# VH-VL binders against q6nml5, part 8

Target 1, 200 residues: q6nml5
Amino acid sequence: MFSEVEMARDVAICAKHLNGQSPHQPILCRLLQDLIHEKACREHGFYLGITALKSIGNNKNNNIDNENNHQAKILTFPVSFTCRTFLPARGDILQGTVKKVLWNGAFIRSGPLRYAYLSLLKMPHYHYVHSPLSEDEKPHFQKDDLSKIAVGVVVRFQVLAVRFKERPHKRRNDYYVLATLEGNGSFGPISLTGSDEPYM
Key: E = the ipSAE of ESMFold2; O = the ipSAE of OpenDDE; V2 = 0.75 times the mean of E and O plus 0.25 times the DockQ between their complexes.

## First folded at step 1 (VH-VL)

Design u11 (framework fv_dusigitumab; at its last look DockQ between E and O 0.04; V2 from the best seeds 0.00; counts 0 for: pae O 8.1 > 2, placed apart)
Fold by ESMFold2-Fast, scan of step 1:
Structure u11 (fold): chain C 200 residues (1-200), chain A 125 residues (1-125), chain B 111 residues (1-111)
Amino acid sequence: as target 1 above (200 residues)
Amino acid sequence: QVQLVQSGAEVKKPGASVKVSCKASGYTFTSYDINWVRQATGQGLEWMGWINPNSGYTGYAQKFQGRVTMTRNTSISTAYMELSSLRSEDTAVYYCARDEYSGYDWEYYYGMDVWGQGTTVTVSS
Amino acid sequence: QSVLTQPPSVSAAPGQKVTISCSGSSSNIGNNYVSWYQQLPGTAPKLLIYDNNKRPSGIPDRFSGSKSGTSATLGITGLQTGDEADYYCATWDDSLSGYYVFGGGTKLTVL
């Protein structure tokens, strides 16, 4: 699930952002922004945070600015660091909050993972309940024991499949997961708010 | 009602800069990228670049690199495109358009589904 | 010229079927999703097709898209006078470092 990994990145920064400051601080800030934007990589999963800076090398004299009217110079610095990451994998047991309910399944958010899909086919003994009163009672899935999977409910589930989604033109990636409640009686809602009405 | 509303027409002299605004309403501004596309009279569409309103991260077409700057202000759900060192060939209608819906579908929405009305920029002495 | 090649014009009578081609290369259409846009005179472009062959809500079934190799096609069946417009294909181009590119446009004339 979670790991701390060593990695290296070339950080591109405009020379004007280095004026009157230590180059290490603005370079590290830019690195963090690059990682937050990219969100995830195939090798290590989601970037959770920089845990240690190992080194910042010298400018590679890389100037991407070649237009006559361009007024900014781009400097490129090699940075070595350690990063806490989260890589979802088949068989992982995760916990997350239901964010969207469809007639045939629900989307669960688990930390940085926004798209964990739990199909009704993978919810043993649950059935879809259509609710006409959205403010008081929303659509949800329910068992005979009245436990429910609804927006806001926290669910423990297992990962069945993982898909890496890459958008290289936007320099942004994501992970999509198929979830299941099959195979273990502890899977399912773990919050007392699983029912609209708490027992007095 | 989902819409993008752009600032009014501008007349500029060569060498000046122009800053066009694009105000979003009816949706979560930070959930969609904003693209900028221009069109000279009687000509085709030309993509200029995009901004992610959440992160502020930008990507620009190579032709405009160094001349264009895209920014946003999340408190007023407004994106901006500033083009400097204006030339007569920059005379065009400039459009903003939202893109890349990353909803709860496993598929991305790879098209520009909502467009602003356009801002005419005329560069002449 | 445009990186994506479209015929400059096409024409057909009401009720007929017309197709508009869009030809590219492996770095653009061959490796990326294709969108199609309709631009009526004096208006902003309107998304007709995204992800090669999908229609946004409100776009009639008469409009369809397809992609094969490095080419894409927009199909319009049951042609109506209100379909007279400029049509643009568009996609990302990997060789231009993430440059989104439009075709040169095709003017559709309805008789």
Scores: ipSAE 0.209, ipTM 0.670, lowest interface PAE 4.7, mean pLDDT 85
Fold by ESMFold2, look of step 2:
Structure u11 (fold): chain C 200 residues (1-200), chain A 125 residues (1-125), chain B 111 residues (1-111)
Amino acid sequence: as target 1 above (200 residues)
Amino acid sequence: QVQLVQSGAEVKKPGASVKVSCKASGYTFTSYDINWVRQATGQGLEWMGWINPNSGYTGYAQKFQGRVTMTRNTSISTAYMELSSLRSEDTAVYYCARDEYSGYDWEYYYGMDVWGQGTTVTVSS
Amino acid sequence: QSVLTQPPSVSAAPGQKVTISCSGSSSNIGNNYVSWYQQLPGTAPKLLIYDNNKRPSGIPDRFSGSKSGTSATLGITGLQTGDEADYYCATWDDSLSGYYVFGGGTKLTVL
């Protein structure tokens, strides 16, 4: 689900980067970098972009209480803002581009979602094809009518399961999904190339 | 061919700084973190910190807070480690190493799978 | 003064088996995956084991890893003279703001 949510973060900036300047732009730039690095949170999913900057509070670390930090020239500002987000959920119908083909399935990218795994067991009527002696044929999954799922093909799929992965030591998160083409046959390849957009 | 190639040996005086480079090739530089690890002669390995080349975000070991700066230039696939206020105790071989993460598996991998050749930094006097 | 304790040295004859222990705490080995690194004399370290017991491509299956509670073990069977090296366990420690830590290292001598 796409949303626009209010959020707050403490943004750390080296004091010399604010020499004679308004703090607004350096703080926004650092906030963007922090969100890009973090990628996602459990509550709201992937960060897609900051839509509005609501407030920048006063620096929290100009007092004596900050003397124990050898980075005493680092300023920390509480920032409130709104952010566009995408939270993948079971049942979502997404489109994405196949990035890797393995004998047992394929990995699909859909916008910020890098790892949507489509198992061969979830591809009705497809079988794995790889001809190591053929210079013209790359590994792919093929249906009886010669429709195929190969690297670069855009696939419409449904989200079967979602996993949120936290890596707290690096302050970096991600989402993984399991994809399926099972159902009434509405899912499957729609082009050989296309958009990585997470919604239709 | 995945590799990390580091800059050459350096000799420095106490109080100076050193900046070691680590050029990546054979893979997408922004998809892996770069760690810095040092080793004094006859001693064990000591982790210094990491940088995410995509975001520029870093995590430093407490021992090096205030003296170490890790940066990168994504256009030339190169990471840098700068250590300031050098002491004789900083004489060591400095390694860069990437950690491999997630990829196409459901579990994350936390290991330094590719290492640079090492850069010897000698702090004389 | 590493929080991960390894024996300083171990030795065994060619063809034999050796194990190298690594003792830590709940904040490191207990909560986090363990890696093992081999450092041959005069070379950079090489990853032998990640995620407690998995081998990267090119590492023979005579190298094995395991973890139990707050301890980890590297096993090497069929010892060869080329295995003579320093071996390090490593993991994340959750203390403070989090940091990566190597054990003190174990020198393996093949007699």
Scores: ipSAE 0.137, ipTM 0.672, lowest interface PAE 6.0, mean pLDDT 85
Fold by OpenDDE, look of step 2:
Structure u11 (fold): chain C 200 residues (1-200), chain A 125 residues (1-125), chain B 111 residues (1-111)
Amino acid sequence: as target 1 above (200 residues)
Amino acid sequence: QVQLVQSGAEVKKPGASVKVSCKASGYTFTSYDINWVRQATGQGLEWMGWINPNSGYTGYAQKFQGRVTMTRNTSISTAYMELSSLRSEDTAVYYCARDEYSGYDWEYYYGMDVWGQGTTVTVSS
Amino acid sequence: QSVLTQPPSVSAAPGQKVTISCSGSSSNIGNNYVSWYQQLPGTAPKLLIYDNNKRPSGIPDRFSGSKSGTSATLGITGLQTGDEADYYCATWDDSLSGYYVFGGGTKLTVL
């Protein structure tokens, strides 16, 4: 699920950002921004961070013609680097925070994963409770032992299915995960508060 | 060419164990789950379980719980299925099969798009 | 005995259309996508249909799939002698942590 991969990207920066200085820092910053913007890819999963900068090539652009307007000059550098990635897979055990409760399931966020769906069909012995006692009570799922899956609750779950969602222009690609509580009884609400670590 | 190549036929005695290998080629081994399916002579297909080669996580059919072990060696792109306490009824052709779109597009979907050639396991006294 | 029920056999003449039914329950076909597999005699199964009605690359449009409620159907038009095989429906079952299930298989004979 977690990996370190080697990648190569062309990084475009404005010449004005160099101001005669080394391009390393601006290139690295732009690279990070690009990866954040893309967020994920089908092959490697979510981009978590750059672990190493292997090389920076020379500027590919011969646009010397705009010497009088540095603001319009774009420089492109080939960059080789290593990146830590997270690829959710079937069978993975994750934990996350319930963000939304519907009558037929709940949405869970787990680290970079924003769309883990826990279907009612995948929470055996849980029942949907809309407003049992008062109008102020939030909808939630409840088990016979009074365990509750409600907004804000941290849930340990297993990945049952995964779907990669590619967006136009590779902007904020994402993964959808089908979550399940089925198994040996180790899944469900946990007492861990304030943490949404993606993997136990 | 994407393919799965399985180990050769096995003849075992009751109570013994058998380990079948499945070598993948033509694609990234760790990107797809491997399923194991068996078929007794003249019978239908029976799903045994799956393994994710990247994480090593497995899921077994209840019928084989405690008796089947699925493993993998990523360095040689090979999956293994070991079945212990063999019985005569375990005589069958055993298949490994790649899970289509595993890790990419598997919401309420389960399909196996690449199959090994099968391994015949015969259990006889 | 199989979780998914198929007719044991179907037959038709070349050029005709045949349908193979697959019946299940809400916990399997009702909630999950159905796949179909073709198994020629003496060979490994081959994925024919996935996601109820989608064909993998290389599968001719003579093969079609559909799903309604807790049942699925495989359709084969323009039947050819080479279509003589066993056909299996399959899907995920939501029962107890989930497991993959096959139908009992249907033997298609081309007359």
Scores: ipSAE 0.013, ipTM 0.567, lowest interface PAE 8.1, mean pLDDT 86
ESMFold2 (binder alone), look of step 2: mean pLDDT 91; pTM 0.942

Design u12 (framework fv_dusigitumab; at its last look DockQ between E and O 0.32; V2 from the best seeds 0.00; counts 0 for: pae O 3.6 > 2)
Fold by ESMFold2-Fast, scan of step 1:
Structure u12 (fold): chain C 200 residues (1-200), chain A 124 residues (1-124), chain B 111 residues (1-111)
Amino acid sequence: as target 1 above (200 residues)
Amino acid sequence: QVQLVQSGAEVKKPGASVKVSCKASGYTFTNYDINWVRQATGQGLEWMGWMNPDSGYTGYAQKFQGRVTMTRNTSISTAYMELSSLRSEDTAVYYCARGIDYEYDSSGYYFDYWGQGTTVTVSS
Amino acid sequence: QSVLTQPPSVSAAPGQKVTISCSGSSSNIGNEYVSWYQQLPGTAPKLLIYDNNKRPSGIPDRFSGSKSGTSATLGITGLQTGDEADYYCGTWDSSLSAVYVFGGGTKLTVL
């Protein structure tokens, strides 16, 4: 689920943003921006943070005309670094907060994972409750034992399926997860005050 | 509730720059793109670009490349669009709009909430 | 000039039905979802339809959308005077320079 991995990226940076003394800090800042924008990759999941900068190689554009042309002032550096990542996988047990309730399911956020869908078909013994006459009672799912899945509730669930989503033209990626409460009586609403190690 | 509140009307001379703000509330500012769209009087909508408030990354329409800069300040959930070298043709209402790349129940790209608009008049 | 083509105007009486077309190409409507926006006089645009045929909360079911090939259609039934507005289709263009494009707009006149 969590990993610390070595990876490499080509960092493109405008020459005017490079520090004349050392390019390391501006290149690291640009790398961080690139990773925040990209958000996730297929191999390693979500980027959580750079843990070490290993190397910065030579400018790949050194033999390309960079003079007297403002567009040609983009320099590209190969960077090797270590990054902490989170890759959701089938079978993972995660905790997350319900962010949206529909009549047929709920969407849960777990850390960087914004799109975990829990279908009513995967909530054994739950039923949808919607009271248009009550301002106090928001739409939710409920068991007869008073267990409630509503916006703001923290739910423990298992990952049933994972889908990688990409937008190449915007260089943005994300993950979509299908969740289930089937197979374990401990799945469902939880209290974090109990101090069991929270699953991400 | 989701709201985008823009700065007030501006009057500028040709050659000047204008910076329009768009303050977001009612959601996590860094989760959705802010797009800028303009509309000249009696004309249609014209997309200018997108800005990702988490990364600061932008994409601009070619027509505005080199004249527009889109930025944000995440501490106050505010997006900015600065247009330089103003011409009379830039007289328009400028809108910010929240971009949905994909969402819980959708797959397309669209604008679900819009700011009220900022009138920019360029005259000598 | 617009990349997406809409009729400039359409008119009908209260209670009637109208359709507004939006024609594009394989790089936009053919490969991407279409949205529709309503702009009442003096106001900002408002999302009417997303993902070709879905309505946001608060939009009545007399508004509908559809898509076939490289064309999309907005349908409005049971026309009301409050529907008098400009209507724009919009979609992402997947060409070399990825951009969002709007249709030229259609002015709907009621009565």
Scores: ipSAE 0.317, ipTM 0.731, lowest interface PAE 3.9, mean pLDDT 86
Fold by ESMFold2, look of step 2:
Structure u12 (fold): chain C 200 residues (1-200), chain A 124 residues (1-124), chain B 111 residues (1-111)
Amino acid sequence: as target 1 above (200 residues)
Amino acid sequence: QVQLVQSGAEVKKPGASVKVSCKASGYTFTNYDINWVRQATGQGLEWMGWMNPDSGYTGYAQKFQGRVTMTRNTSISTAYMELSSLRSEDTAVYYCARGIDYEYDSSGYYFDYWGQGTTVTVSS
Amino acid sequence: QSVLTQPPSVSAAPGQKVTISCSGSSSNIGNEYVSWYQQLPGTAPKLLIYDNNKRPSGIPDRFSGSKSGTSATLGITGLQTGDEADYYCGTWDSSLSAVYVFGGGTKLTVL
């Protein structure tokens, strides 16, 4: 689900980057880079963008020299801001574009969610079709004469399960979901293609 | 198809710097890390660090902290590695490699495509 | 000394089977996924195995990988002269300075 939430972060900046300039611009730039790198958090999902800066507090660091590097002084500012976010949840109905087809399922991208896995076991009445000796036929899943799931097709699906994935080595997170076409919703391929963003 | 093409061989004096480029093609450059790995003649592989082209963030091996800088230019899909204060021990082949962190049916971190290598020779 | 220990060399006749070991610790192989790389003479490394035991497209099934505890193993069956190369294991090390590490490498000679 999309939200707008208030968040806070400690933003670290090298003091030399503040050469007579207002600290707001370097702090905002660094905050944006920090969020792009982190990608997501457990509580709010993917970061989509900073919508407003609420406050910048006083520098928390009182160290005027770094003992290991006399050229650098790191200033850390507590920043409060609002952020547009997207948190996938079980039961959500999402729309996305098929990015990869495997013999046992497909991966769908829905906006910032790059990894929605739709298992063939969750595609009622579909079967896998692939002719690797023919370049005119790409791998896909076929249901009847009217329905086909292939790379580039936009699919409406329901979220069965959500997993938050941490990469502490890189201070970077992600979300992975399991998708289904089962149930009484209007799930499956639709006419719109190429969208990277989920629908409401 | 995915390809990483590196700049040509360099000969440098001790104390100089070298900047090696790595041009990516066949994929969305900002979706994957670029790693740098070096190999001295007759020696094994030595990981130097990773760089995230989307955020510009890096992680360096301790051995190179303070001497290495990894950057990119996203408009031309090119990564750079600069090593300063060169010594004769820095004579090696330097590789860029695409890092896979979480993609489809994978869970680990590994390097699926490598550049051809750039020989850097440091001699008086 | 590498954090990951491999034998310096192995050899066998064409058609035979070899294994190459990679010994680590709980800070690396014990809790992380292992990859294997082949480096033919004068060329860049090439991915052979990822996620402990998976093969990229185009790698024949005579190459296999496994992991047990803090040790990983690359298996090669049906040896061919074109398999003469250096082989490296690699993984994350989650110790104090989280870094990627390679084993010292194993030279395979096909006699």
Scores: ipSAE 0.474, ipTM 0.764, lowest interface PAE 2.1, mean pLDDT 87
Fold by OpenDDE, look of step 2:
Structure u12 (fold): chain C 200 residues (1-200), chain A 124 residues (1-124), chain B 111 residues (1-111)
Amino acid sequence: as target 1 above (200 residues)
Amino acid sequence: QVQLVQSGAEVKKPGASVKVSCKASGYTFTNYDINWVRQATGQGLEWMGWMNPDSGYTGYAQKFQGRVTMTRNTSISTAYMELSSLRSEDTAVYYCARGIDYEYDSSGYYFDYWGQGTTVTVSS
Amino acid sequence: QSVLTQPPSVSAAPGQKVTISCSGSSSNIGNEYVSWYQQLPGTAPKLLIYDNNKRPSGIPDRFSGSKSGTSATLGITGLQTGDEADYYCGTWDSSLSAVYVFGGGTKLTVL
């Protein structure tokens, strides 16, 4: 689920931003921005944060002398660092907030996970409730014990399946999760509301 | 209705900077990226970069790196694009466009709403 | 030069069908969804097709998109005078550090 991994990345920064100061801060800032932009990878999962900077190498490009070319003002540094990551896997127990209710299921957000889908078929004893007569009632799923799965409700669920959505340009990769309430555990709505924490 | 309204035409001298604004309405400003695209007279569309209004993070085309800055003011749902060290070749119509990132039922990235454009003229 | 290649111009008579091609590479069209934009004279571009072949609300079904390999195609049937415009394909390109790229544009003239 959680891991700390060692990574190496090339970080590109504009020379103008260095203003003769140490490049460490700008490099770290850019690195963080790049990781946020990428969001996730297949190997490690979601990037949660940089935990340590191991090393910063020398500028890889020698084209600093062309003052007239803005592209030449970009410096590239090899950076070695450690990163905390979250990789959802089948069997994981997570919690998240219902963001959308459909007639056949619900979408749950759990931390960095944007799309955990909980199918009606995977929530035993729940049924869809939609009251067309009351504009004020939002659609939800309801169990015999009057438990409700509605927008804003926090639900504990188990990961049934995981799909990684990778973009070739490595921009905002993501994971999709199929959620289930089935099993011998205690899954379903919890008393806590408004939490997007992925872990119990 | 979703609308992007841009600031008025600008005339600048070479070496100066221009800042174009794009005010968004009709949707949650922080939920969508703002992209900037320019078009020189009689020329095609040229993508400049993107900005995420929620985080403020940006990605620029290499051509504009070091010269373009995209920012936002979330309180007024307004995005800004500043281009410095202006040249005659920067003369163009500049567009802001709302970027649709992927959702569960969509995998592509595209621009579904556009501003009306801002003409920037760079002349000595 | 544009990363995506389009014919500079196409023309047809009203009621006819036209196709506009967009050719790219594995780093863009080959791996990404393609969008098409219509730009009427003196106006901002308008989304015409997204995700290769999907139409936004308000776009008539006489507009269609397809993708095969590293090429995309915009089809327009029942050509109308109001369709006279510039058309651009667009997509992400992974070879250029996650940049969005447009085709060079195609001017459609209705004869």
Scores: ipSAE 0.064, ipTM 0.679, lowest interface PAE 3.6, mean pLDDT 88
ESMFold2 (binder alone), look of step 2: mean pLDDT 91; pTM 0.938

Design u13 (framework fv_dusigitumab)
Fold by ESMFold2-Fast, scan of step 1:
Structure u13 (fold): chain C 200 residues (1-200), chain A 122 residues (1-122), chain B 111 residues (1-111)
Amino acid sequence: as target 1 above (200 residues)
Amino acid sequence: QVQLVQSGAEVKKPGASVKVSCKASGYTFTSYDINWVRQATGQGLEWMGWMNPWSGNTGYAQKFQGRVTMTRNTSISTAYMELSSLRSEDTAVYYCATDYEWGDYSYGMDVWGQGTTVTVSS
Amino acid sequence: QSVLTQPPSVSAAPGQKVTISCSGSSSNIGSDYVSWYQQLPGTAPKLLIYDNNKRPSGIPDRFSGSKSGTSATLGITGLQTGDEADYYCGTWDSSLYAGEVFGGGTKLTVL
C-alpha cells in the first residue's frame, strides 16, 4: 500500500557545506541522502520520495571536535516534510521482475522491494528445468503449457508474509516478502503483447 | 556488537552426519539471512547455501542438495547446518555468515562466524 | 577447476599499487554483481567490495573494484604490510549450479 505521510528528521550537516545565503538546498540534499541510505522504516515502509517540505527549524546543536578545534563544525536541523511511502502487506497483489533463479525458488524485484521470494512450493504445476551448457539456456521454472518463470520475466504474485529487516548500527533497513501464485489463475508470468494475441 | 559464534571442532567417521551451530547476537536474528561457506585447508571458499531464519526458507548449492539441511531455532537465535553421508573430502572449516543487503541481489557476506573445523577420518 | 579464475599470487613493495583480476563467463560475472573478500592468515573472510565497486563502511578508498564484460578487478593502492592476505572474488552463477561461486584466491605478498 502506498501512503503520503508527514514525518520529521534531524539532519546533520557540516557548516562548510552550507550556502550562507540559502541553507535549504544543502539541507534537503542531505535529508534525501539520509532517506535513500535508510531505505525504509517499520511504520511506513519504503521511502519513495519527498512530496513537500513543511519546515526547517533552527540549528539544535553545534558540535566541534575537542581534539582539533579546526575540524568541521556540525549543525543539526529539524526538518518536517511529507513523504510518499510503500509498505508491503499480507494479501497485496504485486508485479515484479525475476532477478535470480534458485533450484527451489526465485527472487522477484517489485519497485523498491528487492527481496520477494517465490518458493517452488508456492508455484503450482511448475517444475525446475536445468539449462544444459551446450544450449546456452538459463535455468527456469516451467509448466506443462510451456509458460516459464525465468530471469527477466515479469510475474504477478500475492504477498503471503512480510518481515522488516534492520541493521540499526548501519542505519539501513529493508523488507523481505514471501510470494505465492496460489489461489488465483491470474497469478504468474505476464505477457500482454504479441502479434497473434489481442490484449485489452 | 553484531557477532556469530559457532560450535566447536568435530571429528567424524565416513558415513556419519555432523551438525554445526551458529549462535547470533547483537541484532534481530530473524531479520538477516544466514549463509554457510566451507574451506578445506589451503583451499578456496565454497558456498553451500543460505537460510532465512524468519521463514525457514533455504537455497542449497546443487552439489550439496540431498546431503545438507539448514535449519534454525528462533527462541535461542541459533542457525544449524547438518551435512550427512560424510566423506574425507568434507574435511574443512565451516563458516556461517550474514547476508549483505546493500546490493541489488548481490551476494556479499558482511559478518562471519569464527569457523568450525570438521575432520572426517578413516 | 574454479569457475572464476584469479592469479595464484601477486607481490609488491609497501606504498605500491597492485591489481588482482577475476575472470569468468556470461553466466556469472557477465550477468551479476561481483564481491571481493580479504582473508588474513588464521581468520574468517572479510567483505571488502560489493556490487562491483562499492565499499562497506570502514573499508578505505585505497581499495577499489571494477568490472568489464566477463572480468572484474580489485585494485589496492598505497600497499601496507597489513594488506598481506588471500583475496577472493565472488559472484552468482546462473548456469548448471545456480549458486554463489568464488575464485580460487590470490595470495598477496608485501615485500
Scores: ipSAE 0.007, ipTM 0.499, lowest interface PAE 9.7, mean pLDDT 82

Design u14 (framework fv_dusigitumab)
Fold by ESMFold2-Fast, scan of step 1:
Structure u14 (fold): chain C 200 residues (1-200), chain A 123 residues (1-123), chain B 111 residues (1-111)
Amino acid sequence: as target 1 above (200 residues)
Amino acid sequence: QVQLVQSGAEVKKPGASVKVSCKASGYTFTSYDINWVRQATGQGLEWMGWMNPNSGNTGYAQKFQGRVTMTRNTSISTAYMELSSLRSEDTAVYYCARGHEDYLYWDSGMDVWGQGTTVTVSS
Amino acid sequence: QSVLTQPPSVSAAPGQKVTISCSGSSSNIGYDYVSWYQQLPGTAPKLLIYDNNKRPSGIPDRFSGSKSGTSATLGITGLQTGDEADYYCGTWDSSLSAGYVFGGGTKLTVL
């Protein structure tokens, strides 16, 4: 699910980068870089974009040791803002593009979600085709009606499970999702043209 | 031809600072973290920290916090590591290394290493 | 001392198999993936294994990795004189204060 949420972050910036510039512009730029690096948080999901800046507070630091190196003095500003986020959740219906095919499943990318794994066990009636007999030279999954799940195909799927992955020292996070095509006839490969659903 | 090329050997006095460079080529510089690792003569590998060349974000090992600074210049695909207040025990070979990211598993190792920069701290 | 524990040395004859252990805790090996590095005398380290058991392109299948609980192992089969080197395990610690940690290193001597 998509949401717009209020959040606050402390933004660290070198004092020299504020000299001769707008007081808030370099702070906002650093905040954007920090959010892009962090990628996601546990409570709100992936950061999609800052939708409004609410406030930039006063510098929180008075580090005496940094004063001996005027070039490397670091200032920390509290920033309050609104952010559009995407938090994958069990039961969500998502669309994404197949990016990798293995013999036992496929990885789908849906927006910022890179690790949506669709197991062959969750593709009813599909089978793996290692050496295609047709003009398609790449490995893929195929159903008897010739529906194909291959690199580049857009698939509609349901989220079966969600796992938050963090690397605290790097301040970088991600989400892993298990996908399924079970339980709904609209799940599976889709066309971006003429795809009016649902079909009986 | 993915490679990291480091600056040449340095000899410094105690209390000085040293700045080592690491020039990347053959890949998109901003897509992979740069790690810094040192090795004293006859000793093991010691991780110092990482830097994200896209954001400029860094993380430093506790031991080096307050005297190490990791930066980059994206226009020349070059990473820098500056170590201040040098002591004799900082005498080591300093390496830069690219963080490895697999499609399924990210950033568990370092796949491309610079040749190393010898820093000698002596009075 | 090192956060991850490795034997300081191992020795074997050409053609034999050798196994190098790496022991940690729930916050490092128990939490994240393990990598292994080979360092030939006078050279920079080279990545041998990443994500516990995967080999980068160009690394022979004689090198293998595994992980169980809070311990990891590097296996080298068909040992060659050119394998004489220092071997290091490495992983991320889940603590913000620890970061990436290496084992103390194991010197492999091919007799």
Scores: ipSAE 0.131, ipTM 0.667, lowest interface PAE 5.1, mean pLDDT 85

